# Ledger of designs, part 3: VHH binders against Formin-H (forH)

Target 1, 361 residues: Formin-H (forH), of Dictyostelium discoideum (Social amoeba) (q54n00r34to394)
Amino acid sequence: VSLNEIIDLDREFELLLDKLAIEDPIKRKQMQSLPDISKRTLLEQNKADIYRTVKHKGPIESFADVKSVISSINTKHVPIDIIKTLRIHLNTADRDWIQSFLDNDGVQPILNILKRLERNKNRKRKEHSILQWECTRCIAALMKIKIGMEYIASFPQTTNLMVLCLDTPLIKAKTLVLELLAAIAVTDRGHGAVLTSMIYHKEVKKEITRYFNLVQSLKIEKNAEYLTTCMSFINCIISSPSDLPSRIEIRKAFLNLKILKYIENLRADYNEDKNLLTQLDVFEEELSTDEQLNSQQGTQIGIEDLFSQISSRVTGTPSQQELITLMTHFQRMSSSNLGLGVWTLYNALANQLEDELKIHP
Below, E stands for the ipSAE of ESMFold2; O stands for the ipSAE of OpenDDE; V2 stands for 0.75 times the mean of E and O plus 0.25 times the DockQ between their complexes.

## First folded at step 1 (VHH)

Design e13 (framework vhh_etentamig_d1; at its last look DockQ between E and O 0.01; V2 from the best seeds 0.00; counts 0 for: pae E 23.8 > 2, off the site)
Fold by ESMFold2-Fast, scan of step 1:
Structure e13 (fold): chain B 361 residues (1-361), chain A 122 residues (1-122)
Amino acid sequence: as target 1 above (361 residues)
Amino acid sequence: EVQLLESGGGLVQPGGSLRLSCAASGFTFSSYDMSWVRQAPGKGPEWVSGISGSGGRTYYADSVKGRFTISRDNSKNTLYLQMNSLRAEDTAVYYCAKLYSSWGYDTPFDYRGQGTLVTVSS
């Protein structure tokens, strides 16, 4: 929480981005704007890889046999205390133990618990939320080491069940889920898994469209930490792809859900929250940058290019004033609520005139 | 009712090629991301490839990158997997998936079809 700790975190994170060879300016900016918790998670993952390859922790007796551990959670009725014990062990186990756990399908019983909770979601809600929280923390513990993160990023079955936890009433649990999904989404394989999981979420939760519940949470939730994490997650999934068409496609879903109006409201309601404002700025700046790139790139001639060609041919001729007058008419039309119909009418008239004058492409 | 019907599997020699197809019905195909998942004898399921609803973005497992190409034809409600430079380790039943399944005790959210067998052998 000290200023020195914040400065050290940002510096260490920059060194991590260099080590990971993340050179894309847009991706670097997005990762540099992640919340402190997300940055610490990524740094802990990198640090854990170094320590787990060197530091051997002896077996914790009852956890010496990985198959026995898996068997104990591989039943229809798993006590919460067993999952808590597993979570603690996953945070302290060495790399070899975790590798054996993954190799023997140790993640599958955790996923089966989450699946059963989703099937029985109207049971005792408090017990349900606590068990979802503990299962999510087990996944978080696995993600602290490279082999666990790679496993989770490689198999969308895990992220599919993680997204189903987003409707939990426990704000801490859905905040953690979004933090973990954001960390997964910045990896190449993990991005695809997360996008696929969000369509799975739409199907299971019967959303009108993908991301509907996520975007509505920006209006409903009054927790600044959650809102910051939610915006960070949205920014991660949009900006992770290096190619412009993918970013435009993903962003369009959010723009169609009127996210810009919610961002406007969040700026008004949280005007002093620096972390949230940073995530709102990232969304709008990347939108602006991509709109500029989209205007400059493409197989079609853009409006700016067409105008430059017309202007260069007409400037200094008697037709210059007529072009200015015509553009003034179009400027008035663009400011009106008349919409597509007026532009279509003008195009029909232009086609008629071109036919009469025998002007052909 | 979601229906997925895979086809195109068979016996092929190492280095050969096969094209798998998946005919989809019962949902708006162009609105959903699709995947291919395979399961080799005696092994768990392995995610192979994914494609966005528009076809604009594709994703591949490291084991198949550069050899396999996923594509779709939204006008025909059909998903494809072009498999080149096939290896013995590509031998598996290949499934078309709208939603990814968990393996183990339950598969109630599995919208995979019946699968198509690919055998790579000399």
Scores: ipSAE 0.000, ipTM 0.131, lowest interface PAE 19.1, mean pLDDT 77
Fold by ESMFold2, look of step 2:
Structure e13 (fold): chain B 361 residues (1-361), chain A 122 residues (1-122)
Amino acid sequence: as target 1 above (361 residues)
Amino acid sequence: EVQLLESGGGLVQPGGSLRLSCAASGFTFSSYDMSWVRQAPGKGPEWVSGISGSGGRTYYADSVKGRFTISRDNSKNTLYLQMNSLRAEDTAVYYCAKLYSSWGYDTPFDYRGQGTLVTVSS
């Protein structure tokens, strides 16, 4: 790749971080240190057609117009055409109008529609799925500017209702929800909200374990765009924490669901889908990298730490003198001309003794 | 039944400070997000600042950010606006506004009081 291409990637990624309202210096530095393949993956997850704001030359609505709009959606029976009109207004409104909409609790009527659709026994009808779709697109429009993104990422009820929409039969709505959740998950405040919302999904939908339905969808669904977006979301929630223990814990949930077998099958079935294969590669490469790092940290247990543990159990007991005698033997043999051979012999004898004690406890 | 009573306005010099208060009655104050809006002579209303029902989230127009601070005391049913570094363009009638933020809806209209006049002039 050329130097100009590398500079363009970094500039595009900086613009993405700005659009996602990632302003915490530590989190921003972490994201900027990602491998180029991971940065390209995150840019792919945030397709321009999902995040692009339509420029409309219409007039800027006043504060009074905000109240009129909110009143029109704050009823028990909201026609879908009103929600479509709201979507268009949210995509064309300036920052001050959006700020007023958020301050007047304009998001809550949208969430109330999603709540009512979730409770309806026919919630998988096409008409209900299209209304969920339009409500999700309203949330997407709010997320296209920093104040909207910050509000949504900080508002747990929104992510809770969004994850419940993952059960919709409308594949484009399901895909959009995952794209929005991934965008939220890369923020400092949003990552925890998304993880907590997946627990909420488990409880409401009676999943066997957290993420069960999400992982099963990798087998059930055949739409390549959905599969790519689903893997991208999984990669985002695993990779967002800066600390190794958190990444290992999140990934363990997916490994316990046998995601590596699903990945193997996806590679076979979609062997020419570059975007999906990239996401599968990201999962496996980050797994391998973190396993190597974890192995290095695990070998930090030193002789002093082991001896401290042994000493604390033996000190003040009759075994204390026997331990001292044994350590004196090791001290004398530490300078042996046999070198490694001495320690190999001691280990062989110790292993044989321990094996014998297992047989005859 | 909803009543909002603004106070604390007056004449101040540029760079001065004022603290506005709004006494609320006729509704469960802590359940509603509150805003300050202002209307300068001959202009339409302009949203200034907002605060969540709990007081945990605050929002400001770019024109006042860093100079104004919104707060609330839910035990006294009172909304406040601390205005610092006042400028001539801050001259307006300031209104306290109750906005929809509760589940359920008893009127279609936004409520505001009579306002309090703030004049910034040398």
Scores: ipSAE 0.000, ipTM 0.088, lowest interface PAE 23.8, mean pLDDT 76
Fold by OpenDDE, look of step 2:
Structure e13 (fold): chain B 361 residues (1-361), chain A 122 residues (1-122)
Amino acid sequence: as target 1 above (361 residues)
Amino acid sequence: EVQLLESGGGLVQPGGSLRLSCAASGFTFSSYDMSWVRQAPGKGPEWVSGISGSGGRTYYADSVKGRFTISRDNSKNTLYLQMNSLRAEDTAVYYCAKLYSSWGYDTPFDYRGQGTLVTVSS
């Protein structure tokens, strides 16, 4: 066996390990220490499984060769193994193959599976979730290269089906979907697609408001990785627009859902999780920055918006009762015989407090 | 704690070459995809290049494709960016970035370094 052959084998095997998402260094090292024959066997097994079931003799060099296999996928009885094999192939395929795949509507069968799964809510939830996850992983594989990302980002049906997968009980799948959506959201064309898909999600899932289930997940879910991913996604969709009004509008939706309360709780409960804390910090910093920018641009925040902002900040905090007390007082005093004088007095007090804050920041 | 330290930036003439390095610590380097991103003065961040954990897959922005080469040495926990045929438009602060997930594209990053300045000027 030539040195070049060995080098190639090792390289290919490393790629396989990447495809298999073997991230544990110890495990990777163990796998790398396998005999060459074992490595080759694993490589062959991972290359051939989908194709062995299809009477196709020879190396699959083009999507045309795989088309028959994909087309043979009965949407009624799709074995998980077929989708797994597809995923592996998608991860190893070269650009030309992926292009051919995309050009020949190779994504559609995956989407059809996802559609079917969404319609058949009554099937054993676990198997369904696994298949959904594998489909999502195929999409993920495609998105690793530019042409795939562009395709997916430009295909609204894909993002619509992806957002529906957020209801899966499989935490890994939910996390992956959010990661992919976040990736799409930071692209120029993808941001609009993701927002539209979130509207779609609201409609299909009959949410009270946009992002409701997502924000509730911050309250309910305990997995730190998922929570971090949720926050990352939220940060991405808020911060992606270059224009301040768009960011403010998107953020407002989250603020109305009392996300700041949940952020506070997460900060307290996960004070040692650096990744999560980073995302929380990003949210708060961006909020602060945009508020400052908005104030500088002289955009008169409507009274209602201002109250909404204050309410969002205070709700769920010890200050909530104090705010209620003050608001009640305002209500009472606004109808008093003091007229405009009452507001002048309030403003005088406010100015005094601002001065005090300057002295004691 | 995750640390990323970029180096290799400097002043170079158009058509020149530079090699950037990023020293990584505080995480299993080989388990994560890495990227280079850059930010030019007055512009937003731009994704430049990505590489898979094993180094077997590389990704490039169209603006740098054919000119830049990303690589890594996992034994040294180091990420590299070979920049050839540099242009004035390549002037930016270059950051090494760790991705949240194994994803070689313009995606959110978990961590980035302090950056190294590359100035391309005659």
Scores: ipSAE 0.000, ipTM 0.208, lowest interface PAE 14.3, mean pLDDT 81
ESMFold2 (binder alone), look of step 2: mean pLDDT 81; pTM 0.826

Design e15 (framework vhh_etentamig_d1; at its last look DockQ between E and O 0.01; V2 from the best seeds 0.00; counts 0 for: pae O 17.5 > 2, off the site)
Fold by ESMFold2-Fast, scan of step 1:
Structure e15 (fold): chain B 361 residues (1-361), chain A 123 residues (1-123)
Amino acid sequence: as target 1 above (361 residues)
Amino acid sequence: EVQLLESGGGLVQPGGSLRLSCAASGFTFSSYAMSWVRQAPGKGPEWVSGITGSGGSTYYADSVKGRFTISRDNSKNTLYLQMNSLRAEDTAVYYCATPSWEELYRKYGLDYRGQGTLVTVSS
């Protein structure tokens, strides 16, 4: 939890105690001494109790039947209060209810709302940002449970729509999206989904290169919590892979976008912000460590080892004959007097093809 | 050691149907979401469809939605893909994907462990 979230939690909890007319100093101090998890639980239960005590004639009247709840949110127009009510319930529901919700495609209506908001982005901006915020909080609630995290990490459909929310003017919404994406990226399955989603983001937003808008936000945004979260997300996607080549390739994209210059500017502008400085330090320290490791390992990797890896993956597959044909072309090139230029041309063509096919680290 | 064995591919005319199977071993099959991924000639792999461990939720790429149906039989450790209304564009090697999405996305087209099953849609 961030310091700003802790401050907001304590503030909201004080208001809850006031609302419940808890004036006994001893009882009040005991309740204020509860762990953050307990405070959040009480806040959410109080909100759920308010909903329960008000005779609501809307579509979500009972949470006993999962399919009825899903049906209630699977409409072309879902009132924001219904999504808020769903969010509160997702924070208090037991594992069996959440499993049933996931198994009956309960996430899909939430994703459909996010898809509609992206299509209508140029319309009522304020209403769009609030709906993106509430939908993102529903996803956050699901991710608090292992089955929900595994569901979201397994398929890029959710993360693809989450990354589109990064362009929202609502700073708290894009900060939350980055926090959630970082949590997903730290998981083995989720890291691949997040990388795929960043390619999707480039395509939809027509970025010059992957991560362009994200890196530009380090210059444009002046909110320290957002900047810290953004750097944390970048650090997570680079450092999550256990293999050195993957970290180098991902980091290369950021280095090519001149991130080191932005880090220098952030150090100057936020010289007393310990949390942000820590994330800037992490980026530079991991870069230094990996460069040292690469110097020790890179010179030991030969053509024979690379071919052995390719051969083991391709031998016995339909691609084996195509690999033999490609190697035959390379054999002819190796005997030519055309030199380095032809190899660099092949590498340029391969890079272009890899971009077209979304083959990235 | 995770092992996946795909079968059911073949030559079929446009508009035809095929049912692919994937026999899984080496892990608790019912605990893991499974997917079908395909690679067309000269292109990188494309995610086609996914299913949760329980079989309660299914997902599809827009290119196949309404034509393909993913299913599983956890008692037999088998994943299925029913392909209807096949098009020339569906011609590809189809792979049963492990839970290791990171490996597929990072080394796209080179990280398949199974042999795959070839589907050719041609007149």
Scores: ipSAE 0.000, ipTM 0.185, lowest interface PAE 17.3, mean pLDDT 77
Fold by ESMFold2, look of step 2:
Structure e15 (fold): chain B 361 residues (1-361), chain A 123 residues (1-123)
Amino acid sequence: as target 1 above (361 residues)
Amino acid sequence: EVQLLESGGGLVQPGGSLRLSCAASGFTFSSYAMSWVRQAPGKGPEWVSGITGSGGSTYYADSVKGRFTISRDNSKNTLYLQMNSLRAEDTAVYYCATPSWEELYRKYGLDYRGQGTLVTVSS
């Protein structure tokens, strides 16, 4: 390599370390000792975060003029070609341009387009779905840089208008919306906004209960990428709270919608799709882990809550009839002349079975 | 403040072995499934392996099955990848992440990924 490439690499890598806020002298020295190919690999993976400098030719005459760009999209009718040009520019603009775009309220015209599309009786037309998708792609472009992600996550109107786009028939737009909502939900400020937006979706679209349409889509949609993204989103909103009660409460909404039956069907129908299976396993393992933690913390749970949880897991599965049979036995024994002795015996047998299963799985 | 720090990469000959480590902090490690993702120079990211929060289930891409072993030690907040029978095609930067967020870390520059550790397999 040339001397200029060597000097440029070292300078670019120092900028990357500064951008990532790696200030620990030991860690910086360790990173600086990496081979040149390793430094180039890390730089390429973070290229958009350091240097976004490119001019874009199209209907927008000057990308350096942020206010001119915003004026071109802040109209009653914006041609889709203008939105596509904006999308490309947002993916390539430098950080200072993006900061200025955000500071001048450039996101609001994009949201106004989504708002107008939602009010239109022809909302389900193919052209309107494509415009929704391109607007969502503009938001995605902003979210690929840290200042954009933080702005979007702190701006609740965005999540509210994005969740309404979940009703689009365009599967790639649905998938992108869920991906973006998941990214927002893993942020500290964005998690609550996403949960609130799902309530808003329920109210505006007259869902039976929160998440109903989302869970139903696991049966209706046949696209494996969508199904994986949908399960990833569900896993993200459940797992983001650090406190156990919050995770249990969020998960309860999905258990009440019988998501475990949908998961069982997805395992059968997509038994070779490793990405989807991984997300299904994440849901079930985190459920099991949190149930174990809940029991170990001595948290008291009422009989009705326990029954509801068990019913949600087995209703609609092959185990349902066996549970009904067991409950019938419990019903007959509930006022036995032996009183507590019957329940003590059931508990002893259950403990013995559980011990045996740990030894002989 | 989530931190993931990968280590254990280096230069090895074909057929050799390496063990990668990922030290986790700033979150309840045992509550999250974890994964390894790799990216060869000039290529897109590739999922390599995954493990549940308890460590009870493990998963592998077909390209590494039988050669790589993922494990975790929740008492040490550490994720491992044992890499045996290494081939030139395994040359990549290896990252640890959560399965739900692994692509989001890479796409959106979220703070929940590490810097990666380079594995070079060459004669």
Scores: ipSAE 0.013, ipTM 0.387, lowest interface PAE 8.0, mean pLDDT 79
Fold by OpenDDE, look of step 2:
Structure e15 (fold): chain B 361 residues (1-361), chain A 123 residues (1-123)
Amino acid sequence: as target 1 above (361 residues)
Amino acid sequence: EVQLLESGGGLVQPGGSLRLSCAASGFTFSSYAMSWVRQAPGKGPEWVSGITGSGGSTYYADSVKGRFTISRDNSKNTLYLQMNSLRAEDTAVYYCATPSWEELYRKYGLDYRGQGTLVTVSS
């Protein structure tokens, strides 16, 4: 048995374990210790059974036929089991099958299901959420390979429907959607799509402002994995653009939503969660870096923009009142007999403070 | 200094068309998404349409979808709004704005928008 064959077997077997939802590490290790012959037997059995056990009340006798599969899911009423089976198949299908699936518009029926679910949100919330999640998992499966990722990223409706799934009560589903959106956002064409979809989300969900619900979730959600994924997503959409002004603009929206306050709280509450802390660090470090870059490039920022930036950073922090006091002072002094001299004095003080910071970082 | 200057507004009959323009200066125009917002007398501001910095993606409010088209020319630092099939309810002052306009206006009263251009749809 060639090393390659062994590697392939192990890989296939790992996929099988995933299909079987064997998440227990101990159990997985035990299964992985099985003789190769046993692994092969299990693989063969499950290849056959995965497709047989779904008593498809529908016309699809085998998932081997791409067209039949697409037909089975392109109905008004699709059983959740069919979608589950599809998910499993998509995770194990070879490239050619996936290509054929894509070529035959296999993604559209999935999107149609999501559309229908969104329209009918008031009915049987739990079952719908599960179906929505399974659809999302199908999309995730497709995105595991390059051709699928490219297809999904290039399909404008996909990201719009995906962002709407963020309202699901299933924390795992929300997390998955964010992961997928983050993955899309780091692609060349996908970043714009994700931003547009977030605008779409704002409109459809009648958010107060862009990203509002997302940022609020940092406040209200307690699931560490979700929070980490949320921050990862935010970091991805902010950091993906190569140009500094774009990053600053995107970040500004989050800053205005008091994300720094929430970050502070998360640091306090999740001080042992390394993954979350890493994402929080990334946010703050990138913020600092871009601010430095911006200062160096002499980007003529309008006065209003500068004020907005300062305000966004201090709002919700203990410094807010200090800023208000200072601004009030500026207002008063601007009309004083000092005239332009007052600003010179302020600048002198600012320079002194900067010098002090250099000495005492 | 960031400057936004809207133009193209006027009186039009129902069913008519109008094209608005927004000249932008004082910032790297192509790096920023832009939006059109409108405000009718006695009403709050309403988001109308948005476009990404590159112009690759556009989005519309449901109220104007299929009737309005947003575009931009980054070489000219200009934002456009083609308005077709105008209705009485489209009557408002139209503003071009950065994506943060609504939030900044709501929170701080700071507008990243121009002076606006009045669109009146009346028989």
Scores: ipSAE 0.000, ipTM 0.188, lowest interface PAE 17.5, mean pLDDT 81
ESMFold2 (binder alone), look of step 2: mean pLDDT 80; pTM 0.801

Design e16 (framework vhh_etentamig_d1)
Fold by ESMFold2-Fast, scan of step 1:
Structure e16 (fold): chain B 361 residues (1-361), chain A 121 residues (1-121)
Amino acid sequence: as target 1 above (361 residues)
Amino acid sequence: EVQLLESGGGLVQPGGSLRLSCAASGFTFSSYHMSWVRQAPGKGPEWVSGISYSGGSTYYADSVKGRFTISRDNSKNTLYLQMNSLRAEDTAVYYCARDLWSGRYTEFDYRGQGTLVTVSS
């Protein structure tokens, strides 16, 4: 991947904006600030939609009956070759065929395969990874057309199952999943869905904190394309909200996982990889910009900020249960309409304890 | 029917102040990020300032930082722009705009009809 490929992307995206008749300079600037993954996804969707607006003679001619196709993939043991054939057909089928596929709930059998693979994850690892890859490619094919992207973005279970593929040993599958999730995260509704799916990932994979496995992959994986895509995805989910507090809060999760140390190591290990270095620069530059913006606004210590600081220091330590107990006392006070006096009393008691428990600073 | 109605523009001397207002109707105002954009004579539109749906985050173009303050009153469905230390280059039609983070990209859904601000001596 070269600097010329980055330049070509920006040029092609500019032409797409012209084609879509986006002539408002402000809208153009906002759209030009989208992550490269989002721009590539939009370009692919536009190309696919043009191709699919006219009925096209595909390379696979035996897929005339949509319901038969759906039935063939809605079985307990789906042959990998059937999924490969479906993936090829989804990339070439006309819009009418894809609409019928979606209307007859053709996505659900693909999701069911991903669910079964998660239940059987430790049995047939090689077959597991290949099936995850082909299912993800089917989802990618659907996302190349407007109706498919809208369907997938509006169906929350899809992103939940996609994030489970992030732990596959097949690097190509992880890379594609991150690219697709980034494209979904560009939307307001899709961003929330992706963040929620990362919580789901933490719960299912029993991570110590959200994003732990994702950040660890920056240390473990030695594939430059994957590392670039992973950093791009991280940058995308942080930068997608227009709201500064949202960006700071999401970024804080990554900073707490010591991502800056991993970025330092990646700069040393991949010192000539222009695409990766660009994504590392984006992370650090956006951090600096947001810190400047945050300092220009009045600094207020809110309840959420205070709790976030306490929680990150205490979660996973022996003190966690004591914090839960304290929060339970506060919850009872708040729900009982007891008023200011009770909160003031607790504050007075805490102040006395702090004075008595003077520790060497 | 979404409507945005700007007011408060007028003629002011350099160094003066104006407060612009935008009355919003036809949608849930408290659910949208809002912006002020301006268009000077013979120039393209320029984004001036933005505010989050809650009012917790504000953003400014470098040309207006320290001089302009954006604010909102969600109970009154109204967006404001306090403009201080006005300069001749601030002369423009000012538009209230509803921000949309939608589908596949960010864009402004709606803009009002604008209010003219002229700064001259």
Scores: ipSAE 0.000, ipTM 0.111, lowest interface PAE 18.9, mean pLDDT 76

Design k01 (framework vhh_8k46_1)
Fold by ESMFold2-Fast, scan of step 1:
Structure k01 (fold): chain B 361 residues (1-361), chain A 123 residues (1-123)
Amino acid sequence: as target 1 above (361 residues)
Amino acid sequence: AVQLQASGGGFVQPGGSLRLSCAASGRTFSSYAMGWFRQAPGKEREFVSAISWSGGSTYYADSVKGRFTISRDNSKNTVYLQMNSLRAEDTATYYCAARYGSWYDSPEEYDYWGQGTQVTVSS
């Protein structure tokens, strides 16, 4: 059996064009129209030379010294080709090298670049968007290895800077950021970090509520891949907790933002987009499944059970008197003629306070 | 829930080729990242390759880069692993795995697993 019968040639060739930084749509189309034998020849020629040519380019002469590599990226103006070289190396480096890179704060220069790009966001240079893209790909490369994923998931400062990139005009970078945040969110430690980062996003972007800009993008953006990834991210952060109460509480934030109306509109506008429709179905199916589980297991804790748990935790502590005062306020509210609206307002205020205190729902 | 069925393994000589298939059941297949893992006798389960839910991104272990190609057909609910230039060291049971959202190189991050298909590279 020959290689020609068994390789997904077009996919491998597309990856080669990415590695060679051929981004011109006309040139890319011309190269993709080459005969299969020419594509295979270019793939074979580049397999032998990629590592050698990358190693001999730019100020990174050797990857043996991790601190030297970090120093080459820890400058005020970092060339894009240096970050591309780093990205390639991060994808191939062994665990010991990556551990040394993390231990010597190698992620911090990448974050510093992203922070500088956010400060200069009004600058409409091509280099700005490309550098954001390459830095995001470096983070993606680190996240392929467990120690890198654990590092990224453990430090909200990293996810805080990633989430600010959601404001980028480069749709592929915005989409990749959502994919990476979703990957982080499915880990126990990373889920908390991502939720905290969405609170940080609200503060920096002056959102009226957490997730507002994210949900609004479902109405504004016309890119089907982005919309699918955005819905996938939302589904991921809701469904990642193993416990039903956490899933219900997180989903409530999106339901309050009228996401079901946006889903209805997306179904009308993208009626033939299988991938997007699947993500919309997932949201509604998970909602239905969790409502059914809630009904079957009686997992809705009664007032007496909730109070018993709270009372047990605060009795004999300084918080006991504050709990008595809070209950007295609730007693006065329950005696008022204001009805359901007062409880709804109180819940809205509690949610805002929890956001301000950076407490996850 | 997603159920996975792996197939396509067998005996092959060094330098030969095999294509593994992983058929998924369920309406939500296009929301899952798919991974291939392998386990040789006496060794731990190791990462081979992964593909994003859209098929737009593919990932490979260093030992298989340039030899193996992962692809998916969301219309057929199937993921494929094309294995070329097979070596004796590729002998293992190959498992496909599904994870809601993004891919990982860690087996413990995957929620759904196929039963495995044996690949033996020997003269």
Scores: ipSAE 0.000, ipTM 0.151, lowest interface PAE 19.1, mean pLDDT 77

